VH-VL binders against Putative bifunctional riboflavin kinase/FMN adenylyltransferase (ribF). Designs and how they scored, part 12

Target 1, 179 residues: Putative bifunctional riboflavin kinase/FMN adenylyltransferase (ribF), of Geobacillus thermodenitrificans (a4it50)
Amino acid sequence: MKVHEANQGLTLPGSVVAIGAFDGVHQGHQAVLRQAVERSRQLGVESVAYTIDPPPRCRFQGSRMLTTLQEKLDRFAVLGLNHAVVAHFDERYAARRVDAFIRELTALNPREVIVGQDFRFGRNREGDVALLRRHFPVRIVQTVCCADGQRISSTRIRELIERGEWEQSTVLLGWPLSS
Short names: E, the ipSAE of ESMFold2; O, the ipSAE of OpenDDE; V2, 0.75 times the mean of E and O plus 0.25 times the DockQ between their complexes.

## First folded at step 5 (VH-VL; framework fv_iratumumab)

Design k3 (from j19 with heavy chain S31Y Y53H, light chain Y92D; at its last look DockQ between E and O 0.04; V2 from the best seeds 0.00; counts 0 for: pae E 7.6 > 2, placed apart)
Fold by ESMFold2, look of step 5:
Structure k3 (fold): chain C 179 residues (1-179), chain A 117 residues (1-117), chain B 107 residues (1-107)
Amino acid sequence: as target 1 above (179 residues)
Amino acid sequence: QVQLQQWGAGLLKPSETLSLTCAVYGGSISYYYWSWIRQPPGKGLEWIGYIYHSGSTDYNPSLKSRVTISVDTSKNQFSLKLNSVTAADTAVYYCARDWGEYAFDIWGQGSLVTVSS
Amino acid sequence: DIQMTQSPTSLSASVGDRVTITCRASQGISSWLTWYQQKPEKAPKSLIYAASSLQSGVPSRFSGSGSGTDFTLTISSLQPEDFATYYCQQYDDYPWTFGQGTRLEIK
């Protein structure tokens, strides 16, 4: 797996791009990422995980990161991704126009862009799936739930860890807990 | 085929407010940025600022204290106001479509605004 | 602000000549540069975007090259309709800025 900074200008002749913060690479994230790998193989192109580090909630809201960046990247590699593009999340990145993100994705020549429900991007969260679909084919991966019907999320996993509910947090995460 | 048509008053006295409107035909104002650019007679071009359909703007720091750009998506129009004009603001003003791959690929016809001395 | 400097500021040439106009940025702008053509009393017309990509409908005698700080517009064989003023413009970082222009005149 090759790792790139977003500002370094990776160009591909074709790709399938999964986009997200992917904090913890929990089972819901794995559904998105595995679909990207599967679709890229079907289409004969390379798979890309476009990820933000640190996750916005961790940067500005004090939420605990579930993984270090390196742990997240190692998990991408286990899932079979060909590339990871890492965007450094700071005040300047958060203020970018939506077309800056579209320009970055265009260089990857996406045959499909894969996102979770309610995906937003760019200054004031003004970028949405409707904008993406003007430029690329977009596939939405539906929310993944555990057996009790609760959605799998980084927030729920952090809450379980804070309560000391290690067994359930590990089940939702799908990986050993990080240090 | 997208086209821009612009209008507004062309003769001003010092301290008045410049006001121009640009209408978008043959396409939607949504999902693009829209800029204003000016050119003093016989001179080069200066970017003034842009707007997105959400109302988000950014302005050239040289003009930021005096400029307001507005959008009306229901009319498919956007506008420029420049307060407290002087003779230095005499220029042809252009509206333009603004997108990160192509810069300014579509321009309005231009409006000469003259500020008397 | 990123300063854009064009050279020359004016030149005279004949129909059929090969002409080269240069543009230098005060800092790296990758390939985010556009060339415009402007005739008297008309709006600028986009010729080339992203340093080297021809805009739709632009004749192949126009070409652009360069990356980083140094950029070139070339007209391989001048036609009568090519006598105009040419501007470069960067769109890498705000504010967007233009070169001062190059006036191309008939000998």
Scores: ipSAE 0.632, ipTM 0.824, lowest interface PAE 1.5, mean pLDDT 89
Fold by OpenDDE, look of step 5:
Formats: C-alpha cells, structure tokens, sequence
Structure k3 (fold): chain C 179 residues (1-179), chain A 117 residues (1-117), chain B 107 residues (1-107)
C-alpha cells in the first residue's frame, strides 16, 4: 500500500475512495474499507482510504486515540487498500470549505466514494452525502452492529477500554488491540 | 445554466451603507459558495468575501470590519453590505459563484456604485 | 496576502500572433490559479482554471500552464475577439487575490 499526504498531488485515472477517520479501524470501519476494496476490484480501479489524523475527537476533545497512524495504515494494508491518503487534522484542516475537500477528491477521479452513515466533512461539518453525490457516485455502508444490536463505534470502544473491558473492546475492533 | 442577476443602489454619499443583492437562477444556492468582487474604475479586481448557504462567511481582511454578506435561501439570493463608504469604495461590484477548482466561474452583470459628495 | 504579478502590464499584438502572458505568485499556490478575460464594461469571464484546465466553451487556442509560482496564459493564434484585459487569480489561500491585469491591444 502506498501512503500519501493529503493535497500532495496524488492523481489517479480512477479510484474507489473510502473516507473516514477510521480511529480503531473497528468492524464498522472495516465494512467501509472492505467495500471500497471490493468495489475497486469490480471496477478495475485502485482503492483509496482517505483518512484524517489525528481523529477529530482526539485533536479537539482530548479523547483517547484507539490506534496510531501506523497501526491504522497497517490495518488498511491488511484489508487490501492500494492507497492511503492521510490528512493532518488541525485547525486549518478543520476550517476548510466543503469545496476544498471536493476539489481534493476530484484529483483521485473517484468512480465511487464509500462513506459511513451520517458522514460529514468540511468546516462546521457543512458537507454531507447529498453534496458528495452531486460530484461523485456515493455508496453508504450501513452501520455495523454488534450482537446486542448496538452500533459499533469508536466512542463505545473507548469507553470499554477505559473500563478495562478488553475482551469486549477487542470483539468490537475485530483485531487485537496493541495499545 | 446557472445565472446571476444583481441589483442595488448605484449612487451613495460618504458614510452611507452600500447594499447589493444577487439572485441565483437555474440552480440552488445551497450547493455553492458565493462571493462578491469589486473593481474600481480602470483598476484591477478585489475579492470582498464569500458566503455559503449555511451562513458561513469569510471576508477580505482589508474590508472585514465594514463588510457583511448574507444569504436568503428561501429567495435564492445573497447580499452585500458595506458600511461607511468613501470615494475609495467607488467600483463595479460583481457577485460570482465561487466553487472548488473552478474559482469564480459564473459572474453577475456587475453593479456600478459611485460614492460622491 | 499572496501577491500576484502579471507581465506584461500591456501588450500589443496582431491577429494570428502567439501571445503569452505571465503570472507570478509571491508564494507557492500549487495549481490553484485561474485566468480571466474581461472586455470593457463586462464582467470577467473564466478561461482557465486549476492553472491548465480549459473552461467550458472557451476556444482551444487558449491554454494555461505552470505550477507553484509561475504561470502562463497562451493564446496560440490571436483572434479579433481576444483583445481584452486578462487577469490571473489565486485561490490557494485567503484572501483570494488577482493580478493587476494585462491589457492586450491591437497593434
């Protein structure tokens, strides 16, 4: 897997792009990423994981980071992603207009964009799936739930870890937690 | 197919407030950014500021203290107000669609605003 | 602010001529440079965006090149309707800024 910095000139003739913070690369994230890989293969294009680091909650709310960037990238590679684009998430990035993000994605020539439910982007989270669909074909991956019917989320995993519930957190992650 | 039409008072006295409106036709105001640009007679272009349908704005620092851009999504319009005008504010004012890699790809017809005593 | 400097300020040419206008940014702006054409008493018209992409409906005799700080607008064969003022504009960093313009006149 090739790793790229955001806005560093990556251009592709075609791609399937999965977008998200993907903190923890938990089962919900894996569903999105696997979908991107599968669709890219079907379409004969390369798959891209567009991710931000650190996660917004970690950057601005001091939340525990579930995975390091390297761990995240390693997991992306395991899932079969061809590219990872990493955006440094800071105040400047958070302040970007929605069209700046669209402009950035355009360079990847997305044949399909894969996002999770309730995906938002741009400053003040002004960008939504409806906006994305005006520019790209967008596939929304349904929320992945655990056995008890609850949504698998980074937030829940953080809470489990904080409580020392390692077994449960590992189940939701779908891979061993290294830290 | 998107077109912009603008209107507003063209003659002002010093200290008055400039007020211009731009209407968007052929498309929704909700999916683009919208900017105001001005051009003094015989001179170059100066970006004033932009607005998104959410109300998000940013202004040129040179004018920030005097500029307000607003949007009315129900009317598919956005407006410019410039307070405390002087002769230096005499210019043709343009509204424009401001989006992505295209920058300003659609322009209004322009409005001449003259500030004189 | 990013300063955009165009060269030349004015240019005289004849129909059929190859014309090149240069725009220099005070700092790197990647490819986020747009060229506009403006005729008297008219709004600017976008010609080239993203430094080298031709705007829809613009004749192919117009082309743009460059990245970073130096950009060029080229008219391969000047037509009568091309005599106008041309502006470059960066949209890499706020505030958006324009070059001072290049007036293209008939020789």
Amino acid sequence: as target 1 above (179 residues)
Amino acid sequence: QVQLQQWGAGLLKPSETLSLTCAVYGGSISYYYWSWIRQPPGKGLEWIGYIYHSGSTDYNPSLKSRVTISVDTSKNQFSLKLNSVTAADTAVYYCARDWGEYAFDIWGQGSLVTVSS
Amino acid sequence: DIQMTQSPTSLSASVGDRVTITCRASQGISSWLTWYQQKPEKAPKSLIYAASSLQSGVPSRFSGSGSGTDFTLTISSLQPEDFATYYCQQYDDYPWTFGQGTRLEIK
Scores: ipSAE 0.694, ipTM 0.875, lowest interface PAE 0.7, mean pLDDT 94
ESMFold2 (binder alone), look of step 5: mean pLDDT 92; pTM 0.936
ESMFold2, look of step 7: ipSAE 0.037; ipTM 0.646
ESMFold2 (binder alone), look of step 7: mean pLDDT 92; pTM 0.940
OpenDDE, look of step 7: ipSAE 0.513; ipTM 0.829

Design k4 (from j19 with heavy chain S31N S56D, light chain Y92E; at its last look DockQ between E and O 0.06; V2 from the best seeds 0.00; counts 0 for: pae E 12.4 > 2, placed apart)
Fold by OpenDDE, look of step 5:
Formats: C-alpha cells, structure tokens, sequence
Structure k4 (fold): chain C 179 residues (1-179), chain A 117 residues (1-117), chain B 107 residues (1-107)
C-alpha cells in the first residue's frame, strides 16, 4: 500500500475511495474499507482510503485514540487497500469548505465513494452524503452492529476500554488493542 | 503530465463576443474543476468563473451577466464566451485547473485578447 | 467579495536578501490562501498553498505563514530567478480573488 499526504498531487485514472477517520479500524470501519476494496476490484481501479489523523474527537475533545496512524495504515494494508491518503486534522483542516474537499477528491478520479451512515465533512460538518452525491457516485455502508444489536462505534469502544472491558472492546475492534 | 493549450481570437471590436477554448492534454477533463482567469496588461488577476466536468458552473458576479463557460468532455475541452466586450475586457486570458488546496495548479499559456475600435 | 491587499506593491532587494511580503484579507479566510509567482509573459506558478504548504518542486527558501486575515510570503535568501511579481489568492469564498500583486525588483 502506498501512503500519501492529502493534497500532495496524487492523481489516479480511476479509483474507489473510502472516507473516514477510521479510528481503531473497528468492524464498522472494516465494512466500509472492505467494500471499497471489493468495488475497486470489480471496477478494475485502485482503492483508496482517505483518512484524517488524529481523529476529531481526539484532537478537540481529548478522547482516547484507539489506533495510531501507523497501526491504522498497517490495518489498511491488511484489508487490501492500494492507497492511503492521510489528512492532518487540525484547526485549519476543520475549517475547510466543503468545496475544497470535493476538489481534493476529484484528483483521485473517483468511480465510487464509500462512506458510513453518518458521514459528514467540511467546516461545521456542513457537507453530507447528499452534497457528495452531487459530484460522485456514493455508496453508503450500513451500520454494523454487534451481537447484542448495538452499533459498533469508536465511542463505544472507548467507553468499554475506560471501564476495563478489554475483551469486549477487542471483539468490537476486530484487532488487538493498541499499546 | 497534464497540460493545457488554449486558443481563440485575439482581436475584437466593441460589442463582439470573446470566444476562447482550452484543451486538456495528458489527462482527462473528467472529475476536475476548470477555471478561466484574466489579467489586464500590467494589472492583477481576476477570476472569471469555473466549470466542473459535469457542467456545473459559477461565475464572478462582476461578469456573470456576460459570461458563459462550457465543457465538452468528448473533446476534452472547455470554453469561455464573454459577450458585449469593451476595452475593459482587454487582457490575457488563462485557463487553469482547480485542485483542492492548490487552487490553480495547472495553467494554459494564456491568450491575449485586445478590444479596440 | 473578499478583498486581498498586498504590501508592498513593489520592493527592491538584492540577491541573498531575506524578503517578506504581506497579504491581508478583508475578512477571515482561515488558511485558504495560495501564493503565486509570475514572470513576464508567463502564467502564474503556484508556490504555496493552504497558506503554508510548499508546492512540489518549489525551493525550500520559499515559505508561507499566517491564518485568518494576515498572511506572509517569505524568501529566506533571494536568488536571481526569484525576481518576479507575486500574488496571493483566497479561495475561502466565491468569487475567488487575488491581491493586486507585489513586484520584486533587483536593487
């Protein structure tokens, strides 16, 4: 897998792009990423994981980071992604206009964009799937739930870890806990 | 490498219509924003407008009533039309590719358009 | 429209000098500012994007800083090929607008 910084000139003749913070690369994230890989293969193009680091909640709310960037990238590679694009998430990035993000994605020549159910982007999270769809074909991956019917989320995993529920958190992650 | 080549009439009379075309080489026009920018002799730059490959456009309000930008994906080209030109429209006109945080990262060679009686 | 004002409009400097030019926006534009270099009879060339990110292939003597309304382009050690006109451009809001330019001349 090739790793790129955001807005560093990566251009592709075509791609399938999965977008998300992907903190922990938990089972819900894996569903999105796996679909990107699958679709890319079906379409004969390369797959891209567009991710931000650190995760927004970690950067601005002090939340525990579940996965280091390197761990995240390693997991992307295991899942078969051809490219990872990493955007440094700070005040500047958080202030980006939605059209800036759209323009950034155009360089990847997306044949399809894969996102989660609650995907938002841009300043004040003004960008949504509806906006994205005006520019690219967008596929929404349904929320993945655990055995008890609850949604698998980074937030829930963090809570489990804080409570000392190591086994349960590991199950939801689908990977070993980060050191 | 992606390159832009532009062409069109360089000398116009007042009230005529400016018409320029920009062709994309070494890459596809698809999935990009493309802009026109002009620069009067010895002066600064003015953004005219952009077009997305799908046909979505936005124009500078100062020129909106007179400007039309179009795209032809089959020819890998996009064009600028500016109606009712005056001497104030005398400038070098550039086509350019928009790219995220780069703003304009690839430029055409420029086309001098002179409006004179 | 967001107005971009550069300072100075022109300056003279010598090879080896440290040069700084300023761009001020009439309103906050976050970091959505690009610096261009333009030589006579040529199209502008992007140098710095996102206020402080160096364009690929641009010498490291060029740097950009600032956020909000005040931005600076710095050339740490001026080279002969750096004498040109420089423009800032905001892409925070449409219409995108440029500064009036700063002409850097040889002293």
Amino acid sequence: as target 1 above (179 residues)
Amino acid sequence: QVQLQQWGAGLLKPSETLSLTCAVYGGSISNYYWSWIRQPPGKGLEWIGYIYYSGDTDYNPSLKSRVTISVDTSKNQFSLKLNSVTAADTAVYYCARDWGEYAFDIWGQGSLVTVSS
Amino acid sequence: DIQMTQSPTSLSASVGDRVTITCRASQGISSWLTWYQQKPEKAPKSLIYAASSLQSGVPSRFSGSGSGTDFTLTISSLQPEDFATYYCQQYEDYPWTFGQGTRLEIK
Scores: ipSAE 0.043, ipTM 0.689, lowest interface PAE 3.2, mean pLDDT 91
Fold by ESMFold2, look of step 5:
Structure k4 (fold): chain C 179 residues (1-179), chain A 117 residues (1-117), chain B 107 residues (1-107)
Amino acid sequence: as target 1 above (179 residues)
Amino acid sequence: QVQLQQWGAGLLKPSETLSLTCAVYGGSISNYYWSWIRQPPGKGLEWIGYIYYSGDTDYNPSLKSRVTISVDTSKNQFSLKLNSVTAADTAVYYCARDWGEYAFDIWGQGSLVTVSS
Amino acid sequence: DIQMTQSPTSLSASVGDRVTITCRASQGISSWLTWYQQKPEKAPKSLIYAASSLQSGVPSRFSGSGSGTDFTLTISSLQPEDFATYYCQQYEDYPWTFGQGTRLEIK
């Protein structure tokens, strides 16, 4: 897998792009990423994980990251992504950077953009999806739940780790824990 | 954990160029905004400008014509140049990390720069 | 540019007093305000971020409140080590701007 910084101007003749913070690359994230890989193979184009690092303030406020950036990228590679594009922006700068964000995605020539149920980079989730849909075809992947019906989330996994519930945390992650 | 160390010349004559460097230890310069802030002796704080690790900059309009901030990701460092200094530029200069909702969460130790009269 | 106005510019108080420092923004900044403490010859230290969230390691006697244009830093029971200058700073939009400072002296 090739790794790019968002400002490097990667251009592709076609792609399927999954967008998200993907902290921990837990099973919910894997559903999004695997769909991007599968769709890219069906369409004969390359798959791209466009990831935000560190995770956005609303999802990561005050919380520990589940992985380093390198660990996250290694997990993308295991899942079969062709490219990773690493971007950082926080909510305070989102409006200044929205045109650059759309230009970067446009250069990838996405046949589809794939996001999870909780996708947001601005103040309004529906507005953020509508903005992307003005430029690209967008698929939304449904939230993955664990066996007890609770949504799989980085927050839940962090809580289990803090309590020493290692077996359950690895089940939700789908990866071995590391220090 | 993450620490900022800064250095550069501390005594300048009028019209010279102020040049300071800030190094990031215990973390990466990538994926963050990095700012310079100054504080004249006995006075308040003034934001000078930022650089994003990719090279994008913005500067306080009061200083924009004289300021350049640069980043060298291979050295994990960023730098400040302020051209054509006068006595009014005498201040303690700080580098800082600008991180998300936490604003300036990590500061360098400060560098006093004195411009002779 | 968003101007930040602090009051008072200085004050004296006794150990154990409840102390309040205010900060007013020239336009709405939502909750994007940080309070800093600065001791002589030291870099500022963040106390409160996002108007009301306490930084890790900061004593619980410090608290922040407010939204929009009016913000308050409160020290519930002043201690001798709280002698310092306090600054507010908005981070809603560039240029980032600071209040003029409040010097707190222990009687």
Scores: ipSAE 0.006, ipTM 0.481, lowest interface PAE 12.4, mean pLDDT 82
ESMFold2 (binder alone), look of step 5: mean pLDDT 93; pTM 0.940

## First folded at step 7 (VH-VL; framework fv_iratumumab)

Design m1 (from k3 with heavy chain E101L; at its last look DockQ between E and O 0.79; V2 from the best seeds 0.00; counts 0 for: pae E 2.3 > 2)
Fold by ESMFold2, look of step 7:
Parts: structure tokens; sequence; C-alpha cells
Structure m1 (fold): chain C 179 residues (1-179), chain A 117 residues (1-117), chain B 107 residues (1-107)
């Protein structure tokens, strides 16, 4: 897997791009990333995980990260991604116009862009799936629930870890815990 | 196919408010940024500011205290107000479509605004 | 803000001449540079985007080159309709900014 910074302008002749913060690369994130790998193989192009580091909740709300960046990247590699594009998230990145993100994606020549249900981007969260669909084919991956019907989320996993519920957190995460 | 048509008062006295409107034909105002640019007679181009269909704006710092850009998506229009004009604000004002892939690819016809001395 | 400096500020040339206009950015802008042509009493017209891509309907005698900080607009054989003012504009980062213009006059 090759790792790139978003500001270095990776260009590809074709791709399938999964986009998200992917904190912890939990089972819900894995659904998105596995679709990117499978679709890229079907289409004969390379798969890309476009990810944000640190996750916005960690930057703005002080939430603890579930993985280091390197652990996240290692998990992408285990899932079979060809590339990871890492965007450094800060207030300047969050304030960018939506067309800055569209320009970055355009260089990857996406045959498909794969996102979760609640995806937003850009200044004031003005970027949405409708905007993406004007420029690229977009696939939405549905929310993944655990066996008891609860939504799998990084927030839920973080809470379980803080309470010492290690077995439950590992089940939702789908990976061993850090340290 | 997309065309911009602009209108508004062309002669102002000092301290009045400049007000121009730009209509978008043959396309939607949504999902693009829309800018105003001005050009004093015989001089170069100066970007004034932009608006997105959400209402989000940004303005040239040199004009920010006097400028308001607004959008009316139901009419497919956006507008410029510049307060407290002086003779230095005499210029041709242009509206333009603003997008990061192609810069300003579509321009209005221009409106000469003259501020009397 | 990224400053854009054009050179020359004006020039005189004859029909048939090869003309070169340059534009320098105060910092790297990759290839995010557009060239405009403006005739008297008309709105600017986009000629070249992304430093080197020819806009639809623009004659092939116009070409753009460069990346980073240094960019060039070339007209390979001037025609009478090419006498105008030319502007570069960066669109790498906001605020987008223009060069001061190059006036091309008939000699």
Amino acid sequence: as target 1 above (179 residues)
Amino acid sequence: QVQLQQWGAGLLKPSETLSLTCAVYGGSISYYYWSWIRQPPGKGLEWIGYIYHSGSTDYNPSLKSRVTISVDTSKNQFSLKLNSVTAADTAVYYCARDWGLYAFDIWGQGSLVTVSS
Amino acid sequence: DIQMTQSPTSLSASVGDRVTITCRASQGISSWLTWYQQKPEKAPKSLIYAASSLQSGVPSRFSGSGSGTDFTLTISSLQPEDFATYYCQQYDDYPWTFGQGTRLEIK
C-alpha cells in the first residue's frame, strides 16, 4: 500500500475511492473499505482510502483516538487498499471551499466514490452527496449494526473502552485494542 | 449554454449604496460559487467576493467592511451591495461563475457604475 | 495572498509576430493558472485554464505553459483580432488574484 499526503497531488488514471475519518477502522468502516477494494478489482482500477487525521471529533471535541495514524494505515493495508491519501485536519482544512475537495478527488479519476450515509465535507459542512454526484458516481454504504441492533460507531466503542468493557469494544471494533 | 445577465443603477452620488443583480439563465445557481469582480476604467481586475448557494460568503479584505453579497435561489439570482461609495468605486462591475476546476469561466456583460465627484 | 506579476506591462507587435507574455506567482500554485483576453468594452474571455489547457473555441495559435511559479502565454502568429489586454489569474488558493495585465498593441 502506498501512502500519500492529500496536498501532494496524487494522480491516477482511474480509481475507486472510499472517504472517511475511519477512526478505529471498526466494522462499519470496514464495510465501506471492503466495497472500495472489491469494486476496484471488478473495474480493473486501484483502490484508495481518503482519510482525515486526526478525526474531526478528536480535533474539535477532544475525543480520544481509537488508533494511531500508523495503526489505521496498517489496517487499511490488511484490508487490501492500494493507496491511502491522508489529509491533515485542522481549522484551516475544515474552512476550505467544497471545490478544493472536488479538485483533489478529480485528480484520482474516480470510477466510484464510496461514502457512509452521513458524509459531509468543506466549510460549514456545505459539501454533501448531491454535490459529489454531480462530479462522480457515488455509492452509499448503509449503517452497520451489531447483533443486538445497536449502531456501530467510534463514539460507542470509545465509551466501552473508557468503562473497561474490553470484550464488547473488541467485538464492535473487529481488531485488537491498542497497547 | 449558461448565461449571466446583470443590471442595476449606473450613476450614484457619494455616500450612496451601489446595488447590482445578476441572473443565471440556462443553469442552476446551486452547486457553484458566484463572484463579483470590478475593473476601474483603464485599470486591472479586482475580485470583490463570492457567495455559495447556501449563503456562505467571503470578501476581499480591502472592501469587506462595505460589501454584502446575497443570493436568492428561488429567483436564480445573486446580488452585490457596496455601501458608502466614493469616486474611487467608479468601475465596470462583473458577475461571474466561480469554480475551482475552471476559475471564472462565465462572465456577465458588465455594468458601468459611475460615482459623481 | 498570492501576488501575480505579469511581464511586460505593455508591448507593441506586428501581425505575424510571435508574442510571449509571462506571469510569476509569489508562491507555488502548481498548474492552477488561467489566462484571459479582454478587448475594449468587453468582459474578459477565458483562453487557457490549468496553465496549458485550451478553452473551447480558442484558436490553436494560443498556448500556455509552466507550472509552480512561472507561466507563459504564447501567441505563435499574431492576427489582427489578437490586439487586446491579457490577464493571468491564479486559482490555487483563495483569495484568487489577477496579474496587473499586459496590453498588446499594434506597432
Scores: ipSAE 0.672, ipTM 0.823, lowest interface PAE 1.3, mean pLDDT 89
Fold by OpenDDE, look of step 8:
Structure m1 (fold): chain C 179 residues (1-179), chain A 117 residues (1-117), chain B 107 residues (1-107)
Amino acid sequence: as target 1 above (179 residues)
Amino acid sequence: QVQLQQWGAGLLKPSETLSLTCAVYGGSISYYYWSWIRQPPGKGLEWIGYIYHSGSTDYNPSLKSRVTISVDTSKNQFSLKLNSVTAADTAVYYCARDWGLYAFDIWGQGSLVTVSS
Amino acid sequence: DIQMTQSPTSLSASVGDRVTITCRASQGISSWLTWYQQKPEKAPKSLIYAASSLQSGVPSRFSGSGSGTDFTLTISSLQPEDFATYYCQQYDDYPWTFGQGTRLEIK
């Protein structure tokens, strides 16, 4: 897997792009990423994981990171992604207009963009799936739930870890806990 | 095809407030940014600021303290207010559709605003 | 702010001539440059965006090239309707800024 910094001139003739913070690369994230790999193979293009680091909640709310950037990238590689694009998430990035993000994605010539159900982007989270669909074919991956019917989320995993529920958190992650 | 039409007072005295409105026809004001640009007589162009349909704005630092851009999605319009005008604010003012891939691809017809004592 | 400098400020040419206008940015702006044409008492018209992409409806005699700091607008064979003022504009970083303009006059 090739790793790129955001806005560093990566251009592709075609791609399938999965977008998200992907903190922990838990089972819900894996569903998105695996679909990106599968679709890229079907379409004969390369797969891209577009991710932000650190996660917004960690940057602005002080939440604990579930995975380091390197761990995240390693897991992307295991899942078969051809490219990872990493955007440094700071005040400047958070202040970007929605069209700046659209412009960035355009360089990847997405044949398909894959996101989670609640995906937002741009300053004040003004960008949504509806806006994205105006520019790219978008596939929404439905929320992955655990056995008890609850949504698998990074937030829930953090809570489990804070409570010392290591086994349950590991199950939701789908990976061993590294920290 | 999207077209912009603008209107507002063309003659002001110093210290008054400039007020212009731009209406979008042939399309929704949603999902694009909308900017104001001005051009003093015989001179170049200066970007003033933008607004998104959600109300998000940003302004040129040179004018930020005096500028307010607003949007009325129900009327498919956006407006410019410039406070405390001086002779230096005499210019043709343009509204334009603003998008990061194309910059300004659709323009209003322009409004001459003259500030004179 | 990013300063945009055009050259020349004015240019005289004849119909059929090849015309070249240059624009230099004070810092790297990648390919985020737009060229505009403006005729007297008219709003600017977008010709080229992203440094080299021709805007819809613009004649193929117009072309743009360059990246980083140096950009060029070329008119391969000047037509009577091409006499106007041309502006470059960067949209890499706010505030967006324009060149001072190049006035293309008939010789």
Scores: ipSAE 0.859, ipTM 0.926, lowest interface PAE 0.6, mean pLDDT 95
ESMFold2 (binder alone), look of step 7: mean pLDDT 92; pTM 0.939
OpenDDE, look of step 7: ipSAE 0.817; ipTM 0.911
ESMFold2, look of step 8: ipSAE 0.597; ipTM 0.814
ESMFold2 (binder alone), look of step 8: mean pLDDT 92; pTM 0.940
ESMFold2, look of step 9: ipSAE 0.508; ipTM 0.785
ESMFold2 (binder alone), look of step 9: mean pLDDT 92; pTM 0.935
OpenDDE, look of step 9: ipSAE 0.853; ipTM 0.923

Design m2 (from k3 with heavy chain E101Y; at its last look DockQ between E and O 0.93; V2 from the best seeds 0.00; counts 0 for: pae E 3.8 > 2)
Fold by ESMFold2, look of step 7:
Structure m2 (fold): chain C 179 residues (1-179), chain A 117 residues (1-117), chain B 107 residues (1-107)
Amino acid sequence: as target 1 above (179 residues)
Amino acid sequence: QVQLQQWGAGLLKPSETLSLTCAVYGGSISYYYWSWIRQPPGKGLEWIGYIYHSGSTDYNPSLKSRVTISVDTSKNQFSLKLNSVTAADTAVYYCARDWGYYAFDIWGQGSLVTVSS
Amino acid sequence: DIQMTQSPTSLSASVGDRVTITCRASQGISSWLTWYQQKPEKAPKSLIYAASSLQSGVPSRFSGSGSGTDFTLTISSLQPEDFATYYCQQYDDYPWTFGQGTRLEIK
């Protein structure tokens, strides 16, 4: 797997791009990332995980990171991604116009862009799925639930860790907890 | 095909407010940034600022204290106000579609604004 | 602000000549540079975006190259309609800034 900074200007002749913070690469994230790998193989192009570091909730709200960046990247590699594009998330990145993000994606020539249902981007969260669909084919990945029907999320996993619910947190995460 | 048409008063006295309007035809104002650019006679181009259909703006720091850009999505128009003009503000003013992949791909016809000395 | 410096400021050339205009940015701008052509009393016209991509309807005698800080516009065989002023513009970081222009005149 090749790792790139978002400002590096990676250009591909075609891709399938999954976008997200992917903190912890929990089972919900794995569903997104596996779909990107599968679709890229079906379309004969390379798969890309476009991720931000640190996750916005960790940067702005002080939430605990579930993985280091290197642990996240290692998990992407296990899932079979060809590329990871890492964007440094700070106030400057959050304040960018929506078209800055669109032009980064355009360089990857996405045959499909895969995002979660609530995906937003750019200054004032003005970018949304409708905007993405004007430029790229977009697949929305449905929320993954565990066996009890509850949504799998990094927030819920952090809550379980805070409560000391180690076994349940590792089940939702799908990986060993980072020390 | 998207076209831009501009209008506004072309002759001003010092200290007056420059006011120009740009209308978008053949397309929606939504989903793009819209910029104003000016060009003093015989000189180069200077970016003034942009607006998004949400009302979000950013302005050239050299003009920020005097400039306001507004959008009216119901009229498919956006506008420029520049306060406290001087002779140095004499220029042709252009509106343009502003998209980061293409930069300014569609321009209005230009409006000459002359500020008397 | 990112300063854009064009060279030359003006030049004279004949129909059929190969013409090269350069643009230098004061810092790296990746490939986020556009070239415009402007004829007297007209709005600028986009020729090249993203440093090297030809705008729709622009003749193939126009080409752009470069990345980072150094960029070039080339006209491979000058035509009568190509006599104009050419501007580069960076769109990497705000404020958007233009080169001072290159006036291309018939010799």
Scores: ipSAE 0.366, ipTM 0.753, lowest interface PAE 3.8, mean pLDDT 88
Fold by OpenDDE, look of step 7:
Structure m2 (fold): chain C 179 residues (1-179), chain A 117 residues (1-117), chain B 107 residues (1-107)
Amino acid sequence: as target 1 above (179 residues)
Amino acid sequence: QVQLQQWGAGLLKPSETLSLTCAVYGGSISYYYWSWIRQPPGKGLEWIGYIYHSGSTDYNPSLKSRVTISVDTSKNQFSLKLNSVTAADTAVYYCARDWGYYAFDIWGQGSLVTVSS
Amino acid sequence: DIQMTQSPTSLSASVGDRVTITCRASQGISSWLTWYQQKPEKAPKSLIYAASSLQSGVPSRFSGSGSGTDFTLTISSLQPEDFATYYCQQYDDYPWTFGQGTRLEIK
């Protein structure tokens, strides 16, 4: 897997792009990423994981990161992603216009963009799936739930870890807990 | 075909407020940025600021303290106000569609604003 | 602010000539440069965006090249309607800034 920094001029003739913070690369994230890989293969293009790091909640709310960037990238590679684009999430990035993000994605010539249901981007979170769909074919991945019917989320995993629920957190992650 | 048409007062006295409006025809103001640019007579172009349809704005630091850009999505219009004008603000003012990939791809016809005592 | 410097400030050419205008940015702007054509008492018209992409409806005799800090606008065979002022503009970082312009006159 090739790793790229965001806004460094990466261009591709075609791609399938999965976008997210992917903190922990938990089972819900894996579903998104695996779908990106599968779709890329079907379409004969390369798969891209566009990830924002650190996660916005960690950056602005002080939440615990579930995985380091390197661990995240390693897991991307295991899942078969061809490229990882890493956006350093700081105040400057958060202040970026929505069209700057669209411009960046355009260079990847996405045949399909895969995002979560509540995906937002750009300054003041003004960008949404509707905006993306004006420019790219967008696939929304359905929420992955655990056995008890609850949504698998990084937030929930963090809560489990804080409570010392190691077994449950590991199950939701689908990977060993990060040190 | 999207077109921009702008209007406003062309003659001002010092300390007055410049007010211009730009209307979008043939398309929605939504999902685009809209900018104002000015050009003093015989000189180059200066970007003033932009507005998104949601109301998000940013301005050239050189004018930030005096500039206000607003949007009226119901009228498919956006406007420029520049306070405390001086002779240095004499220019042709343009509205334009602003998008990160294309820059300014559609322009209004321009409005000459002259500031004189 | 990113400064854009055009060269030359003015030039004279004849119909049929190959004309080249350059624009230099004070720092790297990738390919986020646009070329505009402006005729007297008219609004600028976008010719080239993203350094090398031809705007819709623009004649193929216009072309743009460059990346990073150095950019070029080329008119392969100058036509009578091409005599105007040309501006480059960076849209990599705010505030967006323009070159000082290049006036293309008839020799």
Scores: ipSAE 0.787, ipTM 0.904, lowest interface PAE 0.7, mean pLDDT 94
ESMFold2 (binder alone), look of step 7: mean pLDDT 92; pTM 0.931

